# Miniprotein binders against Probable L-asparaginase (ansA): the designs that were tried, part 42

Target 1, 322 residues: Probable L-asparaginase (ansA), of Deinococcus radiodurans (q9rrx9)
Amino acid sequence: MPASLPRLALIHTGGTIASRPSPDGRGLTPQTPPALPGLEGVQVSEHQPFNLPSPHVTPAHMQQLAHLIEQLAGGHDAVVVTHGTDTLEETAFFLHLCLPAGLPVVLTGSMRHAEEVSWDGPGNLLDAAQVALCPQTAGRGPLVVFGGDIFDARTVTKVHTSAVDAFGGYPGPIGRIDRTAAGPQVHYFARPEPRPTFRPVTLERRVEILYAYAGWQGEGYAGALERADGLVIAALGTGNLPPELLPLIAATDKPVVLATRTHAGPILPVYGYAGGGATLVEAGAIPASFLNAHKARLLLLVLLNLGASREDIRRVFTQGVF
Key: E = the ipSAE of ESMFold2; O = the ipSAE of OpenDDE; V2 = 0.75 times the mean of E and O plus 0.25 times the DockQ between their complexes.

## First folded at step 23 (miniprotein)

Design U6 (from J3 with E21Q D24E; at its last read DockQ between E and O 0.85; V2 from the best seeds 0.83)
Fold by ESMFold2, look of step 23:
Structure U6 (fold): chain B 322 residues (1-322), chain A 80 residues (1-80)
Amino acid sequence: as target 1 above (322 residues)
Amino acid sequence: SDETLRRLIWEAFFLIYEALQLLEKGDPQTAIKMLQEALDTAQDAISEAEELGNPELIEYAEWLVDMAQELLEEARQRLE
């Protein structure tokens, strides 16, 4: 039969969903991709650009994946990506930044492997495929589907190390898929948000993350700044730092982006003491909006590779052009 | 110059973003004008990037041209 059926590209990258106990007995390793459970009336092509545990995934791998998805776009109605859960949210956000919204792309993984009694791989994979093929998914950009929840790539994060229900974030899912006697039911309760996209050719620029804590006096800052083209600091609360950081931030023209080490909420630069967020922004720091530190790092990395000035970078972050 | 190239690219980028906001508000007529300006600006960026020989920014300037053209088509369809 000719291509009158929906066409799904299934891209495997590794992770627990592809893992089993290793032959050498040293634990789980990615080996074979999961089988897609029965999905009637859909043409499926399978691809495996790499097979990695997610801690081994780099922005270069994310870019390779973006290029593959673009190559597949002309021949497919949707894409599903399987991915390890530790960096899944970073790959999702990178794809969100770098892919146009026209082709649905859904990422998923699993918290358990195939040899566990209640492994979640098949359900997550089938849910991802059905969300990706749902007409209401068009125009939304890359999504993460996990445990029946549908997440926006900008806000989704892994919130538990081992629970099957490991993904969350603020403000939470933007939709849900449930199975009923009538079949899968997909519901969204947020509208698609159009945005311009980015297209870095290389990712040669360097962005490092520093993590603030009580009593931090800037240890590691000088070395990180020397190595990097820009920094992200996971700051305290609404974007506050110990006073020693204020003169350090004031002394550089390199972008320094303030994210928060707290679970949720935006940078609000309202405190005027030395190292308070207002003083840091006055000194040139860029508030990360709602992005956590590792997503802010990816955005900064992309912007630096596209030649954005510090003020263009500030505008993208503060106006939420992502 | 390199500064001129980067200015043109980011001017085009933000014009596209502003046009998207206008489309979302239901003002395709103003969005079309903004997108035409974005397209012209991105084309100027391509010319500057070719003179400087910057392959990364040439490719992104071309990406912005494609994005503006696609959005122009969408915006024109909305006027009918």
Scores: ipSAE 0.787, ipTM 0.930, lowest interface PAE 1.0, mean pLDDT 91
Fold by OpenDDE base, last read:
Structure U6 (fold): chain B 322 residues (1-322), chain A 80 residues (1-80)
Amino acid sequence: as target 1 above (322 residues)
Amino acid sequence: SDETLRRLIWEAFFLIYEALQLLEKGDPQTAIKMLQEALDTAQDAISEAEELGNPELIEYAEWLVDMAQELLEEARQRLE
C-alpha cells in the first residue's frame, strides 16, 4: 500500500499573522489567514473556527478549539494552530491542561503583519508545521514554536511587546528548529513531566485576577470576592502583599491562589511579616508555584468547573499536577 | 450525593497521578494496582453522576476511566 502521506490540520484563529491594515484606517485587524509555505509530501486540511484578535479570545473559545482538535485527531497526524501572540500562552496552556499528550499540537503566530518588511508569519508557520510533523514531537503535549524556538505550554510566556523574539520564560525553550539544505533539523533539550489531563464541560465558574502594587490596601478585593468563585493575586516578589490583605484573605472561604507579578520564579512562602507569603499561606492562600497569574487563573477555572475542593486545588498547585 | 460524586472524581484523579509518578520511577506493578483502583473509582463516579443527573461530571468521569485504561495497558506492556 503506498505509504499514506502525513496529514496536517492547520487551524487558523486570527491574530497578527492574519492581520492587515483595516480599510477604514483604524489600524491592524485580522483578515485573511496566512498561507502555509509548501511542504512536499504533506496533506493539509485547513480550518477556521473563528477569526479574532487574541485579546478577544475567551476560555470558551479555547474550549471550542480543544474540541475541534479532538475531532480532527482521528484523521490527522499533527495539528498547527495560528493565534494572536497576546494571549497565545493562555490558549496553549489551556490546551496543555485539557488535551492528551499523544497528538502533536503546535501553536504559533507572528509579531509582524503581512505588509511589513520581514514578515515573520511564513517562517513561524513553516517551523510550526515541521516541528508538528517531526516524529520526536509526539507525546510532548501542546507546544509553542516561535522564532525557531520550541517552548512547552507550561512555561512559555510573552516577554516583549514588539520584538520578533517575543516569547520566552523560565527556564526557556525546550527545543530548537533550524532549516538546512537537507531539510528541517529539530532538537529537544527536555521532556515534559507526566500529568493527568482535565475535561471541563462548562467554564461557567468565575475567576478574577487582582494585581498587587505598592500601597495597595485591598481595593477591589471585596468586589472581586463577591462576583468570583475564586481569586488569583499577582503578588509582589515571592508572594508578598501589603499588610491590609492578610485579614481579607484570612476571612475568605473561596480559594485564593497566590501568584506573582514578577516576571519569573516561584512563590516561596518564607516571609513572616503581616502580608508576607508565610502569613498568607497560613491564612489559607494557595501558592501557585511557578505559574504566572493568568495561567494560574486558567488552572483554577478548570478545577472549579470540575468540582474540586479547596484541598484538591491546593494539592494540584503545590504538587504541580499540571 | 454531589459531595460523593466530587470525592470519587478527585480520588480517581489523584490515583492516576500517583500511578503516573510510579510509572516514571519504574514501578509498573504498584502503578497497575493504583490504576485498577482509579478505574473502579471512576466507574463509581459515572454511576453516581448518572443517578444525580449531572452530565457535566459524567463526561469527566468517563475521561478518567479512559485515562486509567490507557495507562493500565501501558503499564502492562512494561512488565512484558
Scores: ipSAE 0.884, ipTM 0.960, lowest interface PAE 0.5, mean pLDDT 95
ESMFold2 (binder alone), look of step 23: mean pLDDT 86; pTM 0.832
OpenDDE base, look of step 23: ipSAE 0.867; ipTM 0.954
ESMFold2, fold request of step 24: ipSAE 0.757, 0.746, 0.758; ipTM 0.922, 0.918, 0.922
ESMFold2 (binder alone), fold request of step 24: mean pLDDT 87, 86, 86; pTM 0.833, 0.831, 0.833
OpenDDE base, fold request of step 24: ipSAE 0.881, 0.879, 0.868; ipTM 0.959, 0.958, 0.956
ESMFold2, last read: ipSAE 0.743, 0.753, 0.747; ipTM 0.917, 0.920, 0.919
ESMFold2 (binder alone), last read: mean pLDDT 86, 86, 86; pTM 0.831, 0.831, 0.834
OpenDDE base, last read: ipSAE 0.875, 0.881; ipTM 0.956, 0.959

Design U7 (from J3 with E56Q D66R; at its last look DockQ between E and O 0.83; V2 from the best seeds 0.81)
Fold by OpenDDE base, look of step 23:
Structure U7 (fold): chain B 322 residues (1-322), chain A 80 residues (1-80)
Amino acid sequence: as target 1 above (322 residues)
Amino acid sequence: SDETLRRLIWEAFFLIYEALELLDKGDPQTAIKMLQEALDTAQDAISEAEELGNPQLIEYAEWLVRMAQELLEEARQRLE
């Protein structure tokens, strides 16, 4: 039987890659999604569950996207998602948590719009499609492809507001795609990691993020704790806080996750002064390891909606069960 | 009880995780035992969730069952 053509689902969600100047002169807005350029011998289906600037994307939208991808999985070999860059790493991470690892899913976008000189959208979109259809991509979970770099959903972050190479993070890309006359060349620097996945039905639980700064005395903490089912704190360095936060964290039974506002590196609970990471963990705080605050928030959100205890949450974060 | 249901869900989850780690380390035989336990535990969770009328955790328990079943099949194939 002739080998059936590879089947790619292209899901458009909006973002700069779909944006153009608004007719009303108010600036760029998501409009017509881009066409997939230069891909031959592939059957492409196109979908558009919503058309949003990425700052308007919510966990509920991410869940809707996850459900759509699952629905498409039986009829497709790979999925590409176009997304706005501002929250792309959050959507990618949510999908990483909730989708089976076997289905290739690649997220991409652009930093330039279609009317700009050297629009990066078509190149990123083609790269994403070719990565998604690459056999070596299977089992890696959702990936981000940008500027020819392939990123893990757990570690990728937007590192620049305007540059075309806007994505990075520590340790950086786990792979690269380049195009030659012979075709696409995909190389990976890491192996797939096995993980269980989550499947929240609802996302009703509330998780808020607080951001630590010099001289912070816990402003906003009480209100956040009252409203939320859990907290993430983007802490200083390896997970240190001003001394005023220690008694506040000690006094709650709600999960408080310590992430870092520092661009790279883990939470390390080694400091023993009041508000130092060791004292906070002793008081019941949960270290986020290498997850940044907004990804730690998504994990905590998922876990809470699945009825995880504080101890279960601690175990997931500390053992890296994601 | 809700507590029992939650316990069963997360026991099954962590059993699946541990089994995955064992599979990655090349011990499919031990992984099979853990996955069978996970499967049984997740099935118990379904029953408990049905009794309690908790549709949210029913779906996740069913998900855990599916994961355990798929991994059992993979693990068995590695022994062949």
Scores: ipSAE 0.859, ipTM 0.951, lowest interface PAE 0.6, mean pLDDT 95
Fold by ESMFold2, look of step 23:
Structure U7 (fold): chain B 322 residues (1-322), chain A 80 residues (1-80)
Amino acid sequence: as target 1 above (322 residues)
Amino acid sequence: SDETLRRLIWEAFFLIYEALELLDKGDPQTAIKMLQEALDTAQDAISEAEELGNPQLIEYAEWLVRMAQELLEEARQRLE
């Protein structure tokens, strides 16, 4: 007799893919999870730990989701998560940090809702399921599938507010799913990378983000530093700041991580003028490598909750141990 | 001490990471040595954490033990 059918866990969390115009005319609200288009020969279990627009999702929700996925792992071959697009990349990266790489986990959402012409929910959902069940997906950690592109959780980001192909990132997708007469075809352009797993029990440490701009003199820095256990600064270019920040960063033992406000590229601390990245790193700042500010915040949050020293935090970020 | 506990956890963490790199590069013999050291270090962290009563770090140290054990099994299979 035939082998047992593949088992897919479908986890709904909300977002535009679950949204419709509200009856009171106040706009879109999450209401009903999308239906998975027919997927023959697959046993699907459905779960809904929460139903939120993604701006309401917190790291605590991301941890709840990670725990649910771990509970489902023994009974399933793959997981698909539907999620709102504004924070989808943060949830994907949190899961990347906190889940072992063995079980395929694919996140997706939609830019349009079910009552719009050419809405993208069903296609993204079917693509996500087929990628998640593809044998070559195993060992890659959580992925984002959107518009037929397959993205690594570390680099994927929403790059457009309203376009259907709203996701990108540097260096870009790591794979693709296309449909042919012979069925779906999944191709990867990169091999899986080894990584350890982080596993915080609590997420009660506080990390705040500050955004650099021309003429910034450090407004808000002192208050953020007082409230937080660590800071991330979305810095200029390769990790440069106005000169007023240099003595402020030098004066604290709390971790201060430099990400960039620019669209692409790593922190490269090569400039030696006051506030140049080399001077900031010499003063104790930690370059975020290629992580954007909100992903660097999640990594720093996890590390602080696991008791990492400032030197261990620097090593994780600079050696790319994530 | 609390500083000793945190040091042991992060030493074990980085040993596991180095072993993962060695497995990826096709050197399971060296990876096994690193993973055995990681396992011993994580077990020492558990002992330190139990003495201090630190539940979060006990749980993570136990997680690191499980990761090292699973990778040891994988590495030994690659030698066969």
Scores: ipSAE 0.752, ipTM 0.917, lowest interface PAE 1.2, mean pLDDT 91
ESMFold2 (binder alone), look of step 23: mean pLDDT 86; pTM 0.829

Design U8 (from R4 with D24E M67Q; at its last look DockQ between E and O 0.80; V2 from the best seeds 0.78)
Fold by ESMFold2, look of step 23:
Structure U8 (fold): chain B 322 residues (1-322), chain A 80 residues (1-80)
Amino acid sequence: as target 1 above (322 residues)
Amino acid sequence: SDETLRRLIWEAFFLIYEALELLEKGDPQTAIKMLQEALDTAQDAISEAEELGNPKLIEYAEWLVDQAQELLEEARQRLE
């Protein structure tokens, strides 16, 4: 058999890594994707299903991206996706849920644009490509590579608005890529984990997020419930709410998932006062495990589109079936 | 019925997930039993979806069949 070069699909979606100051002076806009620097001995195909700042990316765009990746799988050894950083973690998690684990998929972006001193685009892109082609990456599902860190799609999040090392999450990276005289070195701290795959055909179900705050009396709850097929609440601390939410949740027939507005950490439904997490779970609320509110929303959206019952949804979230 | 179809799909889904955990823990014999049940359940889901004409869920049921078959092959290779 003839030896063939590794085949990498490079998919551009926009973001700061593709952005420059606009000619009209209104600020940065996505324009031209970055070039992949210094990657010899690899066959690269380039694709651009859309060119958007990440605040314009929707779950429909994420599904379009998942379909493109599936189409490319038969002809490629790995995929790299460039993406704006504001919603990158949501696209990564959507792909984690909806793609099988076999094909390496690595997402990255940049915090600086090409006209800035020491912009991070080329380094992140090269790191992502080299991680994606590393044999040890196979079977891990979609990953985020940023600043030399390799992140799990379930836990990665943007933790700073402007710092170059903007990505983190709990518990943190699962691996690292470093450059040495012998070339790039990829190191993982854990073995790949088995995971299910969810494959919705449509995404027409609606999930809304409500954000808890001190003194919240349930404003907006009824309206969100009427519009949505399920709710996520970014609750206080380990999953607690003001007491006025308890009767509202108890009367709700649709799924209500409790995530936390806290930067990191799991839902721990242990408090027994009115609105304490234990009382909310007893009333039917579903703890989001370690997922933040916007990732919990994506999981709930996928489950609703796959016809999951409330009991199935509770089981997926509480047993960590994702 | 539509309720029967959804129940079959999610029963198959959870059987596959439990089998994945068993394979991770090094119990391929138990995983094979669960995967055979998952495969049978997912195939019943396909039959129900065809009878109802529900194309959205039939694609997922077909995916579950494919996954159960691939994992069965993997689990059987681990016993060799």
Scores: ipSAE 0.725, ipTM 0.907, lowest interface PAE 1.1, mean pLDDT 91
Fold by OpenDDE base, look of step 23:
Structure U8 (fold): chain B 322 residues (1-322), chain A 80 residues (1-80)
Amino acid sequence: as target 1 above (322 residues)
Amino acid sequence: SDETLRRLIWEAFFLIYEALELLEKGDPQTAIKMLQEALDTAQDAISEAEELGNPKLIEYAEWLVDQAQELLEEARQRLE
């Protein structure tokens, strides 16, 4: 029997890749999604569950997207998602947490819109599709492809607001795609990491993020703690805070996760001064390891909606069970 | 109880995790034992959730059953 053509689901969600100047002159808005260029011998289905600028994407939208991908899984070999770049790493990470590991899913977008010189959308979209259909992509979970670089959903972050190479993070890309006359060349620098996945039905639990700064005395903490079921703090360096936060963290039974506002590196609870990471962890704070604050928030959100105890949450974060 | 249900779910979850770690270390035999325990625990969670009428956690318990079963099949294939 002739080998059945590979089947790709292309899911458009909006973003700059779909954006054009608005007819009303108010600026760029998501409009018509891009066509997939230059892909031959592939059956493509197109979907558009919503058309949003990525700042308007919520965890509920991410869940809707996850459900759609699951519905498409039985009839497709791979999935590409076009997304706005501002929250793309959050959507990718949510999908990483909630999707089964077997289906290749690649997220991409663009920093330029279709009417700009050297629009990066078509290249990113083709790269994403070719990566998604590459056999070596299987088992890696959701990936981000941008500028020919392949990123892990756990570590990828937007590192520049305007550059075409807007994505990075530590340790950086886990792979690369290049096109030659012989076709696409995909290379990975890392192996797939097996992990259990999560399946929250609802996302009604609330997690807020606080951002630490020099001279912060805990402003906003009390209100956030009152409203939220859990907190993430983007702390200083390896997870240090001003001394005023120590008694506040000690006084709550709600999970408080310590992430870092620093661009790279883990939480290391080694400092013993008041508000130092060691004192905060002793007081009950949970170190986020290498997860940035917004990804730690998504993990905490998922765990809380699955009825995880504070100790279960601690175990997940500290053992890296994601 | 709700607490029992949550305990069962998270016990099953961590058993699956530990089994995955064992599979990576090349110990499929021990992984199979843990996955069987995870499967049994997740099934107990389904039963508890049904009794409590908690549809939200039923779905996740079912998800854990599916994961445990898939991994059990994979682990068994590695012994063949």
Scores: ipSAE 0.824, ipTM 0.938, lowest interface PAE 0.6, mean pLDDT 95
ESMFold2 (binder alone), look of step 23: mean pLDDT 86; pTM 0.829

